VHH binders against q9p7q7r1507to1629. Designs and how they scored, part 25

Target 1, 123 residues: q9p7q7r1507to1629
Amino acid sequence: SVLLAEDNIINIKVISRYLERIGVKFKVTMDGLQCVEEWKREKPNFYSLILMDLQMPVMDGYQACNEIRKYELENDYPKVPIVALSANALPHVVLSCKDSGFDSYLAKPITLQHLSLIISGIL
Below, E stands for the ipSAE of ESMFold2; O stands for the ipSAE of OpenDDE; V2 stands for 0.75 times the mean of E and O plus 0.25 times the DockQ between their complexes.

## First folded at step 26 (VHH; framework vhh_8ghr_2)

Design M5 (at its last look DockQ between E and O 0.55; V2 from the best seeds 0.00; counts 0 for: pae E 4.8 > 2)
Fold by OpenDDE, look of step 26:
Structure M5 (fold): chain B 123 residues (1-123), chain A 122 residues (1-122)
Amino acid sequence: as target 1 above (123 residues)
Amino acid sequence: EVQLVESGGGLVQPGGSLRLSCAASGFTFKSSYVIGWVRRAPGKGEELVARIDPKSGYTRYADSVKGRFTISADISKNTAYLQMNSLRVEDTAVYYCARETIYDFKEGFDYWGQGTLVTVSS
């Protein structure tokens, strides 16, 4: 299953449509806090991938990713792949993602092809 | 040809300061590259000390050097620097300058300098 964290309704619709076409189960959260809480609620490895927007209300993607990584370490959980959904591919953004513990990033707008490649490589 | 050439290493007493330079050629700091300083101490593995995106000025430091080291970049000179203050014996290492691309999140550094030795000893 894939966990999507995205606050933009249009992006949610687009990504959801792609995920459906790919044939993977997924759940949507609308901010970083919800994402972290949802992930914690499930068993380890329940989610095989987290797609996380960087810019969200309440808690952004950087914070959410960091929280997940901390929790994994504290509880001896296996690492879940986390892919940042980024508005751009500027070096400082990529660095910030790495620093926060992301495994990769996708530049917006998200395409079915790119998403398929990410999922096929992870799942 | 991409090249990174470190300089400025040497022997210094604890509490002293040293400034390393990394002269880059074959590419420009105006492009989408990140410059990092990685050190290898005797008997230890590699440690990323600091990295900078020259364009944005974004910097990141290892916890072990925060507050003591400062990484910077001069785009006009295509040169990165590592100002090392309050040096400690445990900072002794070969310091490498390295280039990182953003195209592959897992690629890491693709070019390295030959390194410069920093020895901190009383």
Scores: ipSAE 0.186, ipTM 0.591, lowest interface PAE 1.8, mean pLDDT 93
Fold by ESMFold2, look of step 26:
Structure M5 (fold): chain B 123 residues (1-123), chain A 122 residues (1-122)
Amino acid sequence: as target 1 above (123 residues)
Amino acid sequence: EVQLVESGGGLVQPGGSLRLSCAASGFTFKSSYVIGWVRRAPGKGEELVARIDPKSGYTRYADSVKGRFTISADISKNTAYLQMNSLRVEDTAVYYCARETIYDFKEGFDYWGQGTLVTVSS
């Protein structure tokens, strides 16, 4: 199952349609705090992938990723794949994702082809 | 042949300063490469101390050195620097310069220098 953290309704609709066409189960959260809390609520490995927007209200994607990685370390959990959804692929953005513990990134606008490749490579 | 050559290590008292240099050859800082300083203290694993992307100016520091160490790069001289201030005994380690590509999330540092010893002791 896939966990999507995205606050933009248009992006949620687009990504949800792509996930439906790919045929994977998913749940949507609308900020980083909701994402972290939802991920903690389920058993380890329930979510096989997190798609995490970098810019969100309350808690941004960098903070949310960091919280998940800290929780995994403290509880000896396996690392869940986390893919950043980024407005651009500028070098400093990509490096910030690496340093925050993301496993990969997708530059917006997200296409079905790129999302399918990421999911196939992880799932 | 890619090479990284560190210099500037030595013995210093607590509270002192040192400046490490990393001269790179076989590639240029104009490319999509990042330079990191990694240290290895006795009985400890490797710790990434600081990272710089010379082209964009992005830097990142370990919490243990934040506010005390400054990483910089001179593209024209193909050299990176680590300015270490307010040194503490726990900063004692062999310091390595290492190279990383920006867009490769799977590979860590691909080339390493031979290291330079920093000893902080009274």
Scores: ipSAE 0.079, ipTM 0.481, lowest interface PAE 4.8, mean pLDDT 87
ESMFold2 (binder alone), look of step 26: mean pLDDT 82; pTM 0.834

Design M6 (at its last fold request DockQ between E and O 0.90; V2 from the best seeds 0.00; counts 0 for: pae E 5.3 > 2)
Fold by OpenDDE, fold request of step 27:
Structure M6 (fold): chain B 123 residues (1-123), chain A 122 residues (1-122)
Amino acid sequence: as target 1 above (123 residues)
Amino acid sequence: EVQLVESGGGLVQPGGSLRLSCAASGFTFKSSYVIGWVRRAPGKGEELVARIDPYSGYTRYADSVKGRFTISADISKNTAYLQMNSLRVEDTAVYYCARESIYDFKEGFDVWGQGTLVTVSS
Protein backbone atom coordinates (compact mmCIF):
# COMPACT_ATOMS: atom_id res chain seq x y z
CA SER B 1 0.00 0.00 0.00
CA VAL B 2 1.03 3.57 -0.71
CA LEU B 3 0.47 6.44 1.66
CA LEU B 4 -0.04 9.80 -0.02
CA ALA B 5 0.37 13.01 1.89
CA GLU B 6 -0.93 15.92 -0.17
CA ASP B 7 -3.12 18.89 0.66
CA ASN B 8 -3.80 20.12 -2.86
CA ILE B 9 -7.03 18.66 -4.15
CA ILE B 10 -5.96 18.82 -7.77
CA ASN B 11 -2.71 17.03 -7.05
CA ILE B 12 -4.55 14.44 -5.00
CA LYS B 13 -6.86 13.74 -7.91
CA VAL B 14 -4.03 13.47 -10.40
CA ILE B 15 -1.79 11.28 -8.26
CA SER B 16 -4.70 9.11 -7.19
CA ARG B 17 -5.57 8.53 -10.82
CA TYR B 18 -2.01 7.49 -11.54
CA LEU B 19 -1.89 5.16 -8.55
CA GLU B 20 -5.11 3.55 -9.66
CA ARG B 21 -3.73 3.02 -13.13
CA ILE B 22 -0.59 1.50 -11.69
CA GLY B 23 -2.80 -0.81 -9.65
CA VAL B 24 -1.62 -0.07 -6.14
CA LYS B 25 -3.74 0.42 -3.06
CA PHE B 26 -3.33 3.76 -1.40
CA LYS B 27 -4.60 6.06 1.29
CA VAL B 28 -4.60 9.85 1.27
CA THR B 29 -3.73 12.15 4.13
CA MET B 30 -3.99 15.91 3.99
CA ASP B 31 -0.95 16.99 5.99
CA GLY B 32 2.26 15.70 7.48
CA LEU B 33 0.79 15.08 10.90
CA GLN B 34 -2.03 12.98 9.52
CA CYS B 35 0.49 11.11 7.43
CA VAL B 36 2.67 10.30 10.42
CA GLU B 37 -0.30 9.30 12.53
CA GLU B 38 -1.71 7.08 9.82
CA TRP B 39 1.65 5.45 9.29
CA LYS B 40 2.04 4.82 13.01
CA ARG B 41 -1.43 3.39 13.25
CA GLU B 42 -0.62 0.55 10.90
CA LYS B 43 1.82 -2.30 11.38
CA PRO B 44 5.37 -2.01 10.18
CA ASN B 45 5.64 -2.64 6.46
CA PHE B 46 1.95 -2.04 5.99
CA TYR B 47 2.86 0.86 3.79
CA SER B 48 5.51 0.05 1.25
CA LEU B 49 5.88 3.64 0.08
CA ILE B 50 5.05 7.12 1.25
CA LEU B 51 4.55 9.89 -1.27
CA MET B 52 4.89 13.10 0.63
CA ASP B 53 4.31 16.64 -0.51
CA LEU B 54 6.83 19.00 0.98
CA GLN B 55 4.51 21.94 1.51
CA MET B 56 1.49 21.12 3.65
CA PRO B 57 -0.40 22.79 6.48
CA VAL B 58 -0.06 21.76 10.13
CA MET B 59 3.11 19.79 9.42
CA ASP B 60 5.19 19.95 6.27
CA GLY B 61 6.81 17.04 4.50
CA TYR B 62 10.25 17.65 5.91
CA GLN B 63 9.00 17.45 9.46
CA ALA B 64 6.84 14.46 8.74
CA CYS B 65 9.68 12.55 7.15
CA ASN B 66 11.95 13.36 10.05
CA GLU B 67 9.34 12.17 12.53
CA ILE B 68 8.92 8.91 10.70
CA ARG B 69 12.65 8.30 10.61
CA LYS B 70 12.97 9.04 14.31
CA TYR B 71 10.13 6.70 15.11
CA GLU B 72 11.65 3.95 13.00
CA LEU B 73 14.91 4.19 14.86
CA GLU B 74 13.29 4.36 18.28
CA ASN B 75 11.15 1.33 17.63
CA ASP B 76 13.51 -0.68 15.47
CA TYR B 77 11.09 -0.50 12.57
CA PRO B 78 12.07 -1.26 9.02
CA LYS B 79 12.69 1.83 6.98
CA VAL B 80 9.78 2.77 4.76
CA PRO B 81 10.66 4.35 1.44
CA ILE B 82 9.62 7.98 1.39
CA VAL B 83 9.55 10.00 -1.80
CA ALA B 84 9.27 13.74 -1.71
CA LEU B 85 6.85 15.46 -4.02
CA SER B 86 8.54 18.73 -4.80
CA ALA B 87 7.46 21.78 -6.72
CA ASN B 88 10.96 21.99 -8.09
CA ALA B 89 14.35 20.34 -8.14
CA LEU B 90 16.39 23.21 -6.78
CA PRO B 91 19.55 22.08 -5.06
CA HIS B 92 18.60 23.37 -1.62
CA VAL B 93 15.24 21.65 -1.79
CA VAL B 94 16.78 18.36 -2.81
CA LEU B 95 19.41 18.66 -0.12
CA SER B 96 16.75 19.43 2.45
CA CYS B 97 14.98 16.28 1.39
CA LYS B 98 18.13 14.29 1.92
CA ASP B 99 18.65 15.87 5.30
CA SER B 100 15.12 14.99 6.33
CA GLY B 101 15.60 11.36 5.39
CA PHE B 102 13.82 11.09 2.07
CA ASP B 103 14.85 8.27 -0.21
CA SER B 104 14.10 10.12 -3.41
CA TYR B 105 12.11 12.94 -4.90
CA LEU B 106 9.73 13.63 -7.74
CA ALA B 107 9.46 17.06 -9.20
CA LYS B 108 6.01 18.38 -9.94
CA PRO B 109 4.08 18.15 -12.07
CA ILE B 110 3.98 14.45 -11.33
CA THR B 111 3.81 12.22 -14.37
CA LEU B 112 2.55 8.68 -14.59
CA GLN B 113 5.81 7.55 -16.12
CA HIS B 114 7.98 8.94 -13.36
CA LEU B 115 5.67 7.71 -10.65
CA SER B 116 5.62 4.26 -12.23
CA LEU B 117 9.39 4.17 -12.31
CA ILE B 118 9.65 5.10 -8.66
CA ILE B 119 7.06 2.57 -7.59
CA SER B 120 8.48 -0.21 -9.73
CA GLY B 121 11.93 0.42 -8.32
CA ILE B 122 10.74 0.35 -4.73
CA LEU B 123 7.96 -2.23 -4.73
CA GLU A 1 41.32 11.65 -11.41
CA VAL A 2 38.91 13.03 -8.84
CA GLN A 3 40.68 13.93 -5.64
CA LEU A 4 40.17 15.82 -2.40
CA VAL A 5 43.08 16.93 -0.27
CA GLU A 6 42.65 18.33 3.23
CA SER A 7 45.06 20.59 5.05
CA GLY A 8 45.18 22.88 8.05
CA GLY A 9 44.84 20.45 10.91
CA GLY A 10 46.94 20.65 14.03
CA LEU A 11 47.09 21.04 17.78
CA VAL A 12 45.20 23.90 19.42
CA GLN A 13 44.08 24.82 22.90
CA PRO A 14 40.44 24.98 23.88
CA GLY A 15 38.94 28.22 22.66
CA GLY A 16 41.38 28.36 19.80
CA SER A 17 40.74 28.45 16.09
CA LEU A 18 41.76 26.51 13.02
CA ARG A 19 40.96 26.79 9.35
CA LEU A 20 40.84 23.65 7.29
CA SER A 21 41.10 23.59 3.53
CA CYS A 22 39.88 21.05 1.03
CA ALA A 23 41.38 21.31 -2.42
CA ALA A 24 39.36 19.54 -5.07
CA SER A 25 40.62 18.33 -8.41
CA GLY A 26 39.18 16.29 -11.24
CA PHE A 27 35.80 17.99 -10.96
CA THR A 28 34.48 21.52 -10.68
CA PHE A 29 32.56 23.16 -7.86
CA LYS A 30 30.18 24.41 -10.51
CA SER A 31 28.84 20.90 -10.90
CA SER A 32 26.04 19.30 -8.91
CA TYR A 33 28.15 18.22 -5.96
CA VAL A 34 28.24 19.25 -2.36
CA ILE A 35 31.30 19.25 -0.19
CA GLY A 36 31.07 17.99 3.34
CA TRP A 37 33.34 17.95 6.31
CA VAL A 38 33.01 14.68 8.18
CA ARG A 39 34.88 14.02 11.39
CA ARG A 40 35.79 10.82 13.15
CA ALA A 41 36.57 11.19 16.81
CA PRO A 42 38.38 8.47 18.72
CA GLY A 43 35.98 5.70 19.58
CA LYS A 44 33.11 7.42 17.82
CA GLY A 45 31.48 7.09 14.46
CA GLU A 46 31.36 9.55 11.62
CA GLU A 47 29.67 12.88 12.10
CA LEU A 48 28.80 15.25 9.33
CA VAL A 49 30.08 18.54 10.64
CA ALA A 50 29.12 20.82 7.81
CA ARG A 51 28.12 20.71 4.18
CA ILE A 52 28.06 23.26 1.41
CA ASP A 53 26.83 23.46 -2.12
CA PRO A 54 29.70 25.50 -3.49
CA TYR A 55 27.67 26.79 -6.38
CA SER A 56 24.61 28.00 -4.50
CA GLY A 57 26.28 28.60 -1.17
CA TYR A 58 23.67 26.53 0.63
CA THR A 59 25.09 25.27 3.91
CA ARG A 60 24.18 22.89 6.68
CA TYR A 61 25.76 22.41 10.08
CA ALA A 62 25.61 19.84 12.81
CA ASP A 63 24.02 21.20 15.96
CA SER A 64 27.25 20.52 17.80
CA VAL A 65 29.15 23.10 15.77
CA LYS A 66 26.53 25.72 14.94
CA GLY A 67 27.73 29.17 15.75
CA ARG A 68 31.33 28.04 16.00
CA PHE A 69 32.16 26.55 12.62
CA THR A 70 31.73 28.08 9.20
CA ILE A 71 31.96 26.20 5.94
CA SER A 72 32.71 28.09 2.76
CA ALA A 73 33.89 27.52 -0.77
CA ASP A 74 35.93 29.39 -3.32
CA ILE A 75 34.85 28.34 -6.76
CA SER A 76 37.77 30.09 -8.40
CA LYS A 77 40.16 27.95 -6.38
CA ASN A 78 37.97 24.86 -6.35
CA THR A 79 38.60 24.75 -2.62
CA ALA A 80 36.30 24.41 0.38
CA TYR A 81 37.10 25.63 3.86
CA LEU A 82 36.07 24.98 7.42
CA GLN A 83 36.68 27.82 9.82
CA MET A 84 36.60 26.38 13.31
CA ASN A 85 36.32 28.84 16.18
CA SER A 86 35.85 28.34 19.90
CA LEU A 87 37.23 24.86 19.61
CA ARG A 88 36.45 22.35 22.33
CA VAL A 89 38.17 19.18 23.45
CA GLU A 90 35.29 17.18 22.01
CA ASP A 91 36.07 18.62 18.58
CA THR A 92 39.21 16.49 18.50
CA ALA A 93 38.95 14.23 15.49
CA VAL A 94 40.23 13.43 12.06
CA TYR A 95 38.43 15.75 9.70
CA TYR A 96 37.69 14.50 6.22
CA CYS A 97 36.55 16.39 3.20
CA ALA A 98 34.08 14.46 1.09
CA ARG A 99 32.04 14.90 -2.07
CA GLU A 100 28.43 13.95 -2.61
CA SER A 101 26.18 14.29 -5.62
CA ILE A 102 23.21 16.51 -4.90
CA TYR A 103 20.82 14.37 -6.86
CA ASP A 104 22.06 10.94 -5.82
CA PHE A 105 20.14 9.62 -2.83
CA LYS A 106 21.84 6.25 -2.73
CA GLU A 107 25.59 6.56 -2.87
CA GLY A 108 26.30 9.20 -0.27
CA PHE A 109 29.81 10.55 -0.22
CA ASP A 110 31.73 9.02 -3.10
CA VAL A 111 35.08 10.76 -2.80
CA TRP A 112 37.07 11.31 0.36
CA GLY A 113 40.25 13.07 1.26
CA GLN A 114 42.98 11.54 3.33
CA GLY A 115 41.86 13.45 6.41
CA THR A 116 43.56 15.96 8.65
CA LEU A 117 43.94 15.58 12.40
CA VAL A 118 42.59 18.26 14.69
CA THR A 119 43.59 17.94 18.32
CA VAL A 120 42.11 20.25 20.91
CA SER A 121 43.80 19.93 24.28
CA SER A 122 45.12 22.03 27.14
Scores: ipSAE 0.710, ipTM 0.859, lowest interface PAE 0.6, mean pLDDT 95
Fold by ESMFold2, look of step 26:
Structure M6 (fold): chain B 123 residues (1-123), chain A 122 residues (1-122)
Amino acid sequence: as target 1 above (123 residues)
Amino acid sequence: EVQLVESGGGLVQPGGSLRLSCAASGFTFKSSYVIGWVRRAPGKGEELVARIDPYSGYTRYADSVKGRFTISADISKNTAYLQMNSLRVEDTAVYYCARESIYDFKEGFDVWGQGTLVTVSS
């Protein structure tokens, strides 16, 4: 299963349709805190990929990723693949993703082809 | 071939300063590369000390060195620097400079120097 963290309804609809076409099961959360709590609620391997928007209310994607990595370290859990969803690929944004513990990124607008490629490389 | 060569290491007393240099050859600093300094203390793993994007000037530091170390780059000299101030005994390590492609999340650093030893002792 894929965990999607995205607060924009239009992006949720687009990405959900892409995930359906790819044939993966997924759940949607609408902020970073919901994402972290949903991930913690399940057993470590339940979600095989997290797609996480960087800009979200309550807890942004950088914070959420950092919280997940901290929890994994504290509990000796395996690292879940986390892919950032970003409005751009400016160097400082990409470096901040690396520093927060993301495994990759997708620049918006997200296409089915790019999403499929990154999922096949992880799943 | 692509190389990074460190210099400036040595023995220094606690509270002292050193400036490390990392000269690049076989490639020039580009907007798609960052330069980092990684240290390895005896019996400890690797710690990324600092990272700089030479073109934007963006820097990141380990919490252990914030306020004491400053990373910089001179594109015209194809050289990166690590200014280390207020040195402590726990800063003793071999310091490596390394190149990282910004967009490659898989491999991290792809070019490494041979390292320069920094010893902080009275």
Scores: ipSAE 0.114, ipTM 0.497, lowest interface PAE 4.6, mean pLDDT 87
ESMFold2 (binder alone), look of step 26: mean pLDDT 83; pTM 0.840
OpenDDE, look of step 26: ipSAE 0.636; ipTM 0.829
ESMFold2, fold request of step 27: ipSAE 0.047, 0.063, 0.035; ipTM 0.449, 0.468, 0.431
ESMFold2 (binder alone), fold request of step 27: mean pLDDT 83, 83, 83; pTM 0.838, 0.839, 0.834
OpenDDE, fold request of step 27: ipSAE 0.701, 0.696; ipTM 0.854, 0.854

